# Miniprotein binders against p73408, part 2

Target 1, 371 residues: p73408
Amino acid sequence: MRQILIAPDSFKGTLSAGEVCQIALDVLAPEFDCVAHPLADGGEGTLEAIANNLDGQWQTVRVQGPLPDQTVDACYLWLPQEETAVIEMARASGLPLVPVGEHNPEIATSYGTGELITHAARRGAKQIQLAIGGSATNDAGLGLLMALGWQFLDSQGQSVGWGGQALGKVAEIIPPVLNAFPQVTVLCDVTNPFYGANGAAQVYAPQKGADPAMVQRLDQGLRHFARVVREFDGFEINFPRAGAAGGMGGGVAWALETKIESGFTAIAKLTQLEQAMAGCDLVITGEGCFDHQSPQGKVVGGVLELAKKINKPAIIVAGQCQLSQTVLPNVLKIFSLVGPDMPLEKALQHPQTALKKRLVQVKQYLIQSQN
Below, E stands for the ipSAE of ESMFold2; O stands for the ipSAE of OpenDDE; V2 stands for 0.75 times the mean of E and O plus 0.25 times the DockQ between their complexes.

## First folded at step 1 (miniprotein)

Design t3b (at its last look DockQ between E and O 0.03; V2 from the best seeds 0.00; counts 0 for: pae O 16.6 > 1.5, pTM E .671 < .8, other shape alone 3.274 > 2.5, placed apart)
Fold by ESMFold2, look of step 2:
Structure t3b (fold): chain B 371 residues (1-371), chain A 82 residues (1-82)
Amino acid sequence: as target 1 above (371 residues)
Amino acid sequence: SDEVEKLLEEIYELMDKVFEIAEILEERGDKDAADKVWELAERIFDLAEKFEETGNPEYLKQAEKLVNEAQKLIDEVKKKLS
């Protein structure tokens, strides 16, 4: 029997990557031997995709939320065989945790994410994969580092406190007395530097609730903090990807001496995607893209690049796709959920039915092509 | 190898220069030039990342060509600033 790897992203807002895999398994069996390998890019669905691929245990921790008087129950994924914890910053310090109308990156803190790291370390983690998308904060990881024992003091010797407002107050940095942390890898797909016109505050703080005046104050704070860090140990914090998650990329890279990696690349390595793909004859990948006529996302692109590298043919199943099979020589065919027989509104209302219909067509195509 | 590490160091040095120049260009109101410089830095960084992850020498060769192109563009932009 033909062995098929089902390696999709989620169809954002409609179907998880795991649900896409299950529908494909249901439709393609028993004619084809399918292996589910749900994926993510470091954003929505990352912990779930990893949990579907590896034997993991969810850990729930009561931590500080993004607002100073808020606590939240935040989950991370413990992978005991890999001695690794996978943490999504957004579950402790994310924008969705902030009520509508209360978005304020000048006060929002990353402290709760640091508490998750501490919990994972005490659990026995040797490595942490830290996904930093979806944050409410512009504090350069100050809150996170304070939870790990760092002190940031103003000119009067007092703690600068939390939030983006604190960055411009920093006059002295005191590292923790006891300094034993797991190896941290930051998962990041934005390329923005720490400060400036393309920096964290200018590009992303408006989406987190900053008006133009606040954006300028936040950017000034980041510039000041960068200078203090340079004076402290010579580290040049304003590099590509340092601006991710309100400067978190730069802050943790500096303080924890870690690498910033692409979310897809890190997840593909952790779940051994290349080995799984090498064991199959064909790859089916896909993504949701119902309202946009855009190129495929990081998951689909990464799967196709890997498939080309190890000479595996691919099929794409997506909401919509502008790519041509002649531009992508290892792609046998592209199936769009939206079409004359499945208008956009109907596909969004019944995404499982829309996907199943297209997967039946994939099955018919594969049978007719002499698999 | 030593040659590979040397190229990666060149890439990071160029990115530092790119960010410095882009900042100056934006402060002077030349946003189109700054955006072009940012785009080159992003492409070079992406190739360096792929080389670190895969070890594929094709990525390194492509990065070297882009490093040379970026240096030429940076030199042209510096002439305009003078």
Scores: ipSAE 0.000, ipTM 0.186, lowest interface PAE 18.3, mean pLDDT 84
Fold by OpenDDE base, look of step 2:
Structure t3b (fold): chain B 371 residues (1-371), chain A 82 residues (1-82)
Amino acid sequence: as target 1 above (371 residues)
Amino acid sequence: SDEVEKLLEEIYELMDKVFEIAEILEERGDKDAADKVWELAERIFDLAEKFEETGNPEYLKQAEKLVNEAQKLIDEVKKKLS
């Protein structure tokens, strides 16, 4: 065993995927030939993970923030070779950009995300990968679409304005003339429909600052908007994943005639994970918490599935592991940062040291396995 | 390899002491002293890794110096806590 692919997710709240890779390289090299391949799920750290794998150019654009009177300097990643822009909506319209106490999904707008898309299109993007995690909004992407030139008018022929409050007011839709517009792919791992008990508002609006009454208004707005869209062109916007990012998944899928894909799948394709893994003898992957849900949708699960498909052995390095090795036949060993020698609180406070400690054990294990 | 293993063992023992002290200090609201000890432990570990990577014995010597400093700091903290 000579070549190792290091393909982790972020350890959410502690280490980026890139940092995990660097620490792994520092510990495992020069004993092993290691290739860093940081991954993400389309959530936080996606741009950084891609930038570490591909020759990218950071683009900073001043755009509308999530709140009406707010402007932000948002970054997206331009990939000149692939003619692809990778955009995280959270950089323009994200929950962390909203000041404490000002969370309001009736007011919050996705307009700034649309401005990023417009900038990318003008830059010459043929493709746009749009990660929609971490939204402050429940506007079904209306703001985003307005930035692209869509008009949404009320019964009086006036613009409905911004935010989730606008949804229930839409009476007329006027699409822009988009010539040679880039192909947009929405990255999303949630399966929530557009509205209803499992819809955008009911599930996600509370964490964005919605009280129960606001949740009901937002859901009614989504229902109304869905009806207007259906009347406009016959499109059924209430499908699985449409509820992502407060309905942005559905709104963008409808308006831009795009697909919603898994974040991991899209990133794995973009970064050529399979090719990289095929060239290695072993893959090391990991995340902050490897649990029973990890195999079904997280980066680690995707890596393990791919490794199994192409008959590569795998090692997992996790912050915490709740799974036994027996459930994953292609996994050689699981290492947890947390253990008798490393309490959880200390691992969280000193994640770099905790990871280094475990990677030394990984190194020892690998050396012993070669003898 | 034997020297590195021994140093790593010393680092782990030091870390265990850091954790013990940190828990006590956190309960008392004096986090700064524990953080200093931990910073030293991290630096020691980094030096150990550099030694493994480069084979340069100077890193090992530096690590040993820091181990001694860390142990002194731990002892001082323990004295303040008694």
Scores: ipSAE 0.026, ipTM 0.361, lowest interface PAE 4.9, mean pLDDT 88
ESMFold2 (binder alone), alone request of step 1: mean pLDDT 75; pTM 0.651
ESMFold2 (binder alone), look of step 2: mean pLDDT 78; pTM 0.677
ESMFold2, look of step 5: ipSAE 0.000; ipTM 0.243
ESMFold2 (binder alone), look of step 5: mean pLDDT 76; pTM 0.652
OpenDDE base, look of step 5: ipSAE 0.000; ipTM 0.179

Design t4b
Amino acid sequence: DTQELAKKLEQLINAIEDLAKMAEEHGDEKLVKRAEWLARMVEFLLKAAEKTGSPRLIELAEYLAKAIELLVRYLEENGDPEVLKQADELAKLIEDLLKEAEKLAS
ESMFold2 (binder alone), alone request of step 1: mean pLDDT 63; pTM 0.513

Design t5
Amino acid sequence: SEELKRIAEWVKELAELLKEKGDPEAAKLVEELIKALEEALETGNPELVYLAMELAYAVLRAIEKGDEEAVKKAEELVKEALELAKRGDPELIEEAFKKLRELIEELKE
ESMFold2 (binder alone), alone request of step 1: mean pLDDT 57; pTM 0.413

Design t5c
Amino acid sequence: SEELKEIAELVKELAEYLKEKGDPEAAKLVEELIKALEEALETGNPELVELAFWLALAVYDAIEKGDEEAVKKAEELVKEALELAKRGDPELIEEALKKLDELIEELKE
ESMFold2 (binder alone), alone request of step 1: mean pLDDT 62; pTM 0.484

## First folded at step 2 (miniprotein)

Design fd6 (at its last look DockQ between E and O 0.02; V2 from the best seeds 0.00; counts 0 for: pae E 21.4 > 1.5, pTM E .643 < .8, placed apart)
Fold by ESMFold2, look of step 2:
Structure fd6 (fold): chain B 371 residues (1-371), chain A 86 residues (1-86)
Amino acid sequence: as target 1 above (371 residues)
Amino acid sequence: STIRITFEGSDPEKFKEALEKIKEWAEKYGAEVEFRLEGDKLEITVRGVSPEVLEKLIEEALELAEKFGLEVTFYIGDEVYFITEK
């Protein structure tokens, strides 16, 4: 075990994936040769994890915010060697950008996210990885598409405007004259369909500020829009995962002819995780998981699946793990930050110390295993 | 607790038998079952499992894997994993 890949998720709320990697590098040297490969699942820390792995350039663009009278400085990651832009929708159209008393998915627009896509295209992007978590919107991507040149007109030939309120007004769809945009991949793990009992409005609009009457109007708007899209070109927009980000998943898939992919899968491909892992003797992965009811994250699961596929042993370092619940065949050992010598509250208050302590134990375990 | 069980192999009848056994087992203990079949992989998600029942389920899945010559992987937690076809 001479070369170790350090491939963690962030310990959400405490340590970034990059910080986890740095602590591991510091502790395991000089006895072990370590390679940092911080990861993410398309949510918190995605752009930062990719930036730690690839030679990227942060781009800051002044764009339309989620509220009609709001502008924001939103950033995305430009990867010139890969001809790829990585965009987090929430940085332009996200719920955190909206003051609490002003949450309104009938008004909130995704237009600024479309402006980021346009900027990336002018930069030379051929591919866009679009993470759509944390949105303030329920507009099915109408705003985004308008920024790309689509027109959505009412029965009087006037623009339907922005927001979820606009969906029910659409009578005519006019695609842009030039329809040559980068290929877009939507990063999403949500399974909800476009509309209905488990759809975007019913499940997610309440946390974006919708009362029950608004939820019904939004759901009806999505149903109407789905009908108009079907009449326009036959596309059935109400498929699983289409309801992500207030219908963005469906809208982008329809208009930009792309599919929805898991965030981990896309990030692992982009950062060449398989190639990095193939060059190592062992993988250390991990995640926060300080709540004993939290599921194993998609990063840890995906790393373990890949490690098994290419016959690499793995060690897990996590905030709180129940060893009696673990029968993972390629995992040598699991180390929990929380234990008798590190109570939960102390680990949360001093996560760097807790992680370092466990990584020293990992080091000792690995040294003993070499003999 | 939630557990995801992945069986790997090429024989559809063995996937069918493994899935039916897990479904019968889950019904016996009041757990919910969801599954996905992807070529040579069968993914089974079982929800609403107590820690004691979870240990027994893992033991049964290992016995099924050995009996049918399948590889098995477990993912423990309340996470539902799915794959977008691309």
Scores: ipSAE 0.000, ipTM 0.106, lowest interface PAE 23.8, mean pLDDT 83
Fold by OpenDDE base, look of step 2:
Structure fd6 (fold): chain B 371 residues (1-371), chain A 86 residues (1-86)
Amino acid sequence: as target 1 above (371 residues)
Amino acid sequence: STIRITFEGSDPEKFKEALEKIKEWAEKYGAEVEFRLEGDKLEITVRGVSPEVLEKLIEEALELAEKFGLEVTFYIGDEVYFITEK
């Protein structure tokens, strides 16, 4: 009996990775021995995907929200066996938490994310995986660091306050004494530098509510902060990936001396994807859209590269496949949810049904391939 | 949830109906709508919609695209979710 690893990403906006796995199990069992291994890229659904793979405990903490007058109940995942906390900054400092019309990356703070990290550290975390997607902030992680005990003072010796507006005011840095602090790994797939034309403010601040004038102010703030950091300890914060989450990637990497890893790579390691895949004969992966960029750095691409590395065949089930003729190594077949028998509209309205229909075809294909 | 819908391949004047319809929907459901028109490309960002509203917006966008012969792309979280093949 062929053992199959089901290792999908979420079908963004329609199905979680866990739901995709469950539908696959329902269709492919009992004819095949299937193992569910839901994945994520460090974006939305990361905590849920990990929780489905590992014995995790949800922790709810009341923390500072993205806005100064806001508090939120934020959840993170505690993995007691691994002594690891998995934190999504978006749960505390995310764009969806900002009320409509109040998006302002000059005032939005990452402080609540720092409170989650502090809580995890107190809980006994040796490792923290910090997913930084979906931020409301362009504060370079200043708020987060303040929650950990960093002080950022202006030329008058007063605290610079919160938000992107604070960056240009920093004149002095006072680090905390952190004893036995957990190792933080930042999960990030972007390569944006800290500032400049491709920097945090120029690229991401508009989607967080910044007008062109605000973008310029924020970028100047990032430039100023980078200079102050360089003067403080010689660290060059303007490196690839530093611009992630409004500069949080750079700020955390600097202050906590952390590594920035791809979300997929970190999750794959944490969930032992390679080991799981090695124990299977076939891997089925998928995402909402498979395009020419999908093989590069996304969950599906990561799964395929791993499958290639360990000589496992793969099947892709995608919401829509734009790669009609792409011969990928070790890929047996690509199934698209959308097709002549399933218009896009129907697939969007009934993603479960669309997926089930394709998985039935996958099942038939696999049965025929065994004969 | 936030979605971005891009319409391409037509005269900007043809985007008026699409824009107005999306605005009407946004008002009806209390969503924030931003739009950007660049040449033959209309980008519409809709924020603060429920999954149910999102579904309806997508349906309407598809209908509009079909009606006007436009290429429509849907983005969720700055990632391509669906591209309609002309």
Scores: ipSAE 0.000, ipTM 0.245, lowest interface PAE 14.8, mean pLDDT 85
ESMFold2 (binder alone), look of step 2: mean pLDDT 72; pTM 0.669
ESMFold2, look of step 5: ipSAE 0.000; ipTM 0.132
ESMFold2 (binder alone), look of step 5: mean pLDDT 72; pTM 0.665
OpenDDE base, look of step 5: ipSAE 0.000; ipTM 0.221

## First folded at step 3 (miniprotein)

Design d14a
Amino acid sequence: DPEEIRKKIEEMADRARESNDPKELIDLIRKIAQLAREATDEETLKYIIWLMAQIALESNDPEFLIELIRKIADLAREATDPEVRKLIEELLKEIAKKAE
ESMFold2 (binder alone), alone request of step 3: mean pLDDT 71; pTM 0.622

Design d14r
Amino acid sequence: DEETLKYIIELMAQIALESNDPEFLIELIRKIADLAREATDEETLKYIIELMAQIALESNDPEFLIELIRKIADLAREATDEETLKYIIELMAQIALES
ESMFold2 (binder alone), alone request of step 3: mean pLDDT 66; pTM 0.549

Design d54a
Amino acid sequence: SDEELKKEIQELADKAWEALKKGDKETIKKYIDEAFKLAEKTGSPEAMLYAIFTIARLAYEALKEGDKELVKEAIKMAIELAKESGDPELIEWAKRVLEEIEKELKE
ESMFold2 (binder alone), alone request of step 3: mean pLDDT 69; pTM 0.581

Design fd10
Amino acid sequence: STVRITVEGSDPEKLKELVEKIKELAEKLGAEVEVRIEGDKVEITVRGLSPEVLEKIIEEALELAEKYGLEVTVWINGKYVTIEEK
ESMFold2 (binder alone), alone request of step 3: mean pLDDT 71; pTM 0.655

Design fd7
Amino acid sequence: STIRITFEGSDPEKFKEALEKIKEWAEKYGAEVEFRLEGDKLEITVRGVSPEVREKLAEEAKELAEKFGLEVTFEIREKD
ESMFold2 (binder alone), alone request of step 3: mean pLDDT 77; pTM 0.722

Design fd8
Amino acid sequence: STVRITVEGSDPEKLKELVEKIKELAEKLGAEVEVRIEGDKVEITVRGLSPEVAEKIAEEAKELAEKYGLEVTVEIREKD
ESMFold2 (binder alone), alone request of step 3: mean pLDDT 77; pTM 0.710

Design fdr
Amino acid sequence: SKVEITVRGLSPEVLEKIVEEIKKLAEKYGLEVEVRIEGDKVEITVRGLSPEVLEKIVEEIKKLAEKYGLEVEVRIEKDE
ESMFold2 (binder alone), alone request of step 3: mean pLDDT 71; pTM 0.610

Design fdr2
Amino acid sequence: STIRITFEGVSPEKFKEALEKIKEWAEKYGLEVTFRLEGDTIRITFEGVSPEKFKEALEKIKEWAEKYGLEVTFRLEKDE
ESMFold2 (binder alone), alone request of step 3: mean pLDDT 63; pTM 0.487

Design t3c
Fold by ESMFold2-Fast, scan of step 4:
Structure t3c (fold): chain B 371 residues (1-371), chain A 82 residues (1-82)
Amino acid sequence: as target 1 above (371 residues)
Amino acid sequence: SDEVEKLLEEIYELMDKIFEIAEILEERGDKDAADKLWELAERIFDLAEKFEETGNPEYLKQAEKLVNEVQKLIDEVKKKLS
């Protein structure tokens, strides 16, 4: 009996990676020995995908929300066997937590994300995977660092306070006395620098509620903080990825000496994807791309390159991606949800039905290939 | 393998230089030159990330070509600034 690894991304806006795996299992088993290995790129659905692969314990912590007078119940995933915590900053410091009309990156704080890190460290984490997508903040991770015991003081020796507005006030940095601290890996898929025309404030602050004048003030704050950090220990904070999550990428790389990795790379290593794939005869991967012009996603791309590296054949199940790009030689067949028997509108309205229909065709293809 | 590790280190060091020079060009109002450096930095970074994801040395070879192009551009910018 052929061993099949089912390693999809989510079909964003329609089906979770876990749901995709379950539908595939329902169709393909019992004719094939199937192993579900749902994946993510570090964005929406990341904790759920990891929890589906590994024995995880959901931890709920009452923390500071993105607004000063807000508290939220934020969850993170604790993996006891791996001694690893997986934290999505958006669950504590994310844009969706801010009420409509109250978005303001000058006051939004990452402090709550720091409280999650503190809780995970106290729990016994040796490693922390920190996904930094979806932030409400432009504070360079200052709030996060303050929660870890860092002090940032103004010219009068008082705390600068929270939010992107605090960056321009920093005159003195006092690091905490560190005993033992987990290794932090930041999951980040953007390349933006800390400040400038392509930096954190100029590119991302508008979606967080900033008008043009506020964007300029925030960028000036980031530039000021970069100078203070350079004077403090010689670190150059303006590098690719440093602009992620309102400069948090830069702030934590400097203060915590973090690694920065793509979401897929970190998740693939954490879930032992290469080893799971090596134990199978075939990989089925996919994503719910319904735009004809959309390129292949990072999860599907990463799975296909890994399968090529270890000489495993692959099948792709996708919405309606432009597949005229060069396909790797190890791809046996591509099944699109949209086709003559399943128009785009119908596939969008009934994604489970569309996926199930294509998986039945995958099953028939695999049965025929054994003869 | 030692050469591959050295190349990867060089790529990250070069990206820091690219961002410093691009900032100077933006301050001067030379947006076209700055935009070219941003584009090259992004492409080099993407190739380094693909190497980390796949272990495929072909991505580092592609990055090496871009590193050489950027180094020439930086040298020309430095001459222009002197």
Scores: ipSAE 0.000, ipTM 0.242, lowest interface PAE 18.4, mean pLDDT 84
ESMFold2 (binder alone), alone request of step 3: mean pLDDT 78; pTM 0.708

Design t3d
Fold by ESMFold2-Fast, scan of step 4:
Structure t3d (fold): chain B 371 residues (1-371), chain A 82 residues (1-82)
Amino acid sequence: as target 1 above (371 residues)
Amino acid sequence: SDEVEKLLEAIYELMDLIFEIAEILEERGDKDAADKIWELAERIFDLAEKFEETGNPEYLKQAEKLVNEAQKLIDEVKKKLS
């Protein structure tokens, strides 16, 4: 019997990776031995995908939200056998937590994300996977670090306070004494530096509520903080990826000596994707849009590269596909949900039906080709 | 300016590829090779930023040379992966 690994990303805006797996199991499992292995890229759906792969325990913590007067109940995933916590900063410090009209990266703080890290460390975490997508902040992780006991003082010896506006005020850095702190890996798929034309503030602050004048103030704050860090211990914080999450990539790399990995790579390692794929005859993967020029292709791209590495054939099920199959030698066939028999509008309204229809076609293809 | 915009776009696309390769090398335990790739990416980005800040074409010429150096390293890594 053919053993099939179902290793999809979410179909963003319509189906979770777990839901995609369940539909595939319902269609394919009667005829094939199927293993569900839902994936993510470190963005939306990451905790849910990992929880579906591993025996995860949801932890809910009352923490500081992105706005100074806001408290939120934030969940993270505890993996007891792996001694690992998986934290999405967006659940404590994310843009969706800010009401429309109140987005302001000068005041938004990452403090709550630091509180989640503290809780995970006290829980016994040896490793923390920190996904930093969806941030409301441009504070270089300053709030996060303050929650961990770091002190940042202004020229008058007072705390600089929270938000991106605090970065330009830092005159003195006082680190905590850290004893037996977990190893933090940041999940980051952007290459932006800390400051400058392609830096955190210039590229991402506008979507967080910044007008052009505020963008310039925030960028100046990041440049000032970079100078202070360099004077403090010689660390050069302006490197590629340092700009992620309003400079948090740089801030935590400096302060916590983090590793930085792509979201897919970290999740694939954590869930032992390569071992799961090696045990199967074929992998089925997919996402909402397949396009070799698209940044959305990270999960499908990673699965296909891994399948090629270990010589496993692959089938792609994508919401939309603009590319020909001839580009991908290990791919047997690409199935698009959207086509002449399934218009985009209908697929968006009835995503489960659209996916089930294509998986029935996948099933027929596999039966026909199993000689 | 059209040629300059295309080159800057190509530089940032190469940055994405460089980090993917650096992660693969780290995963394989080749930290020295990963560090060299990452250092090269940093230098390329710094030069691109200086060009954007100053408009001085000398920085763009230096970035082009490092992009060619990065492409050779990427090709060498791809041969090792195949």
Scores: ipSAE 0.000, ipTM 0.152, lowest interface PAE 21.0, mean pLDDT 84
ESMFold2 (binder alone), alone request of step 3: mean pLDDT 78; pTM 0.700

Design t3e
Amino acid sequence: SDEVEKLLEEIYELMDKIFEIAEILEELGDPDAADKIWELAERIFDLAEKFEEKGDPEYLKQAEKLVNEAQKLIDEVKKKLS
ESMFold2 (binder alone), alone request of step 3: mean pLDDT 76; pTM 0.676

Design t3f
Amino acid sequence: SDEVEKLLEAIYELMDLIFEIAEILEERGDKDAADKIWELAERFFDLAEKFEETGNPEYLKQVEKLVNEAEKLIDEVEKKLS
ESMFold2 (binder alone), alone request of step 3: mean pLDDT 75; pTM 0.632

Design t3p
Amino acid sequence: SDEVEKLAEEIKELADKIKEIAEILEERGDKDAADKLKELAERIRDLAEKFEETGNPEYLKQAEKLVNEVQKLIDEVKKKLS
ESMFold2 (binder alone), alone request of step 3: mean pLDDT 86; pTM 0.841

Design t3r
Amino acid sequence: SEDPQLVRDAMQLIDRVYELAQEFKRTGDPQLVRDAMQLIDRVYELAQEFKRTGDPQLVRDAMQLIDRVYELAQEFKRTE
ESMFold2 (binder alone), alone request of step 3: mean pLDDT 65; pTM 0.499

Design t4q
Amino acid sequence: DPQLVRDAMQLIDRVYELAQEFKRTGDPQLVRDAMQLIDRVYELAQEFKRTGDPQLVRDAMQLIDRVYELAQEFKRTGDPQLVRDAMQLIDRVYELAQEFKRT
ESMFold2 (binder alone), alone request of step 3: mean pLDDT 62; pTM 0.480

Design t4s
Fold by ESMFold2-Fast, scan of step 4:
Structure t4s (fold): chain B 371 residues (1-371), chain A 103 residues (1-103)
Amino acid sequence: as target 1 above (371 residues)
Amino acid sequence: SDEVEKLLERIYKLMDKIFKIAEILEERGDKDAADLIWELAEMIFDLAEAFRETGNPEYLKAAELAVQAIQLAIDALEKGDRELVKQAFDKAHELIDQLKEME
């Protein structure tokens, strides 16, 4: 009997990775031995995909929200066997938590994300996976670090306070005394530097509510903070990826000596994807859009590279395929949900039906190949 | 792996020179030169990640070529030799085109 690993990303805006797996199991499991292994890239659906793959315990913590007078109930995932916590910063410090018209990266704080990290450390975490997409903030992780006991003082010896506006005020840094702190891995798929034309403020602050004048003030604050950090311990904070989440990538790399990985790589390691794939004869993977950039840390690309490495054939089921008729050596066939028989509008309106229709075709293809 | 750690150490050793030169170029109005250095640095991190993920030695080899291209650009800029800068940038553009085909 053929063993099939079903290892998809979410079809963003329509189906979760878990829902994709369930539809595939319903279609394929009567004829094949199927194993579901839902995946994510560190963005939408990350905690749900990991929880479906591992024995996870949801932890809910009342924390500081992105705005100073806001509190939120934020969930993170505790994995007791792995002694690992998985935290999405957006659940405590994310843009969706800010009411329309109140977006302001000068005041938005990452403090609540630091409270989640503190809770996870007290829970017994030895490792923390920190996904930093969807931030409301441009504070270089300053709020997060303050929640961990770091002190940042102005020239008068007072706390600088919260938000991107605080960065330009920092004159003194006082680190906490930390004993046996967890290893933090940041999940990050953007490469922007800390400051400058391609930096955190110039590229991302406008979507967080900044006008051009505010963008300039935020960028100057990041430049000032970079100088203060260099004077403090010689660390160069302006590197590719440091600009992620309003400079949080840089701030936590400096203060917590974090590892930085693509979301897919971290999730694949955590869920033991390569080992699961080795136990199967074939991999079915998919996502909402498959294009020529897939090998650059997207889920489908990562699955295909792993399958190639261990000599396993793959089938792709994608919402849309943008490949210029390129043939990938280990890919048997690509099935697109959108095609002449299924216009984009219908696929978006009835995603479960569209996916099931293509999976029936996958099943027929595999049965023909069984002899 | 040891190869990735050695590669990252080389990148970090170059980082202060890379970003300081990029800032100087931006201040002088040479945004295209600054953008090229940023693009090569970004590619090195992406290629190192691809190598960690896949174990494919082509990604590590490509990352080493990108490090060499950055080093040549830095050396040319430090010397202030206009012809060497042009040669280094032409080689860097050719390398970027080749590496984009890989990705």
Scores: ipSAE 0.000, ipTM 0.252, lowest interface PAE 14.7, mean pLDDT 82
ESMFold2 (binder alone), alone request of step 3: mean pLDDT 74; pTM 0.676

Design top1
Amino acid sequence: TVEITIRVEENGETYEWEFKIKDKEEFERIIEKALEELEKRNAEKIEVTVHSESEEDAKEIAEEIREILKKHGFTEVKIEIKGNRLKIRAEK
ESMFold2 (binder alone), alone request of step 3: mean pLDDT 71; pTM 0.664

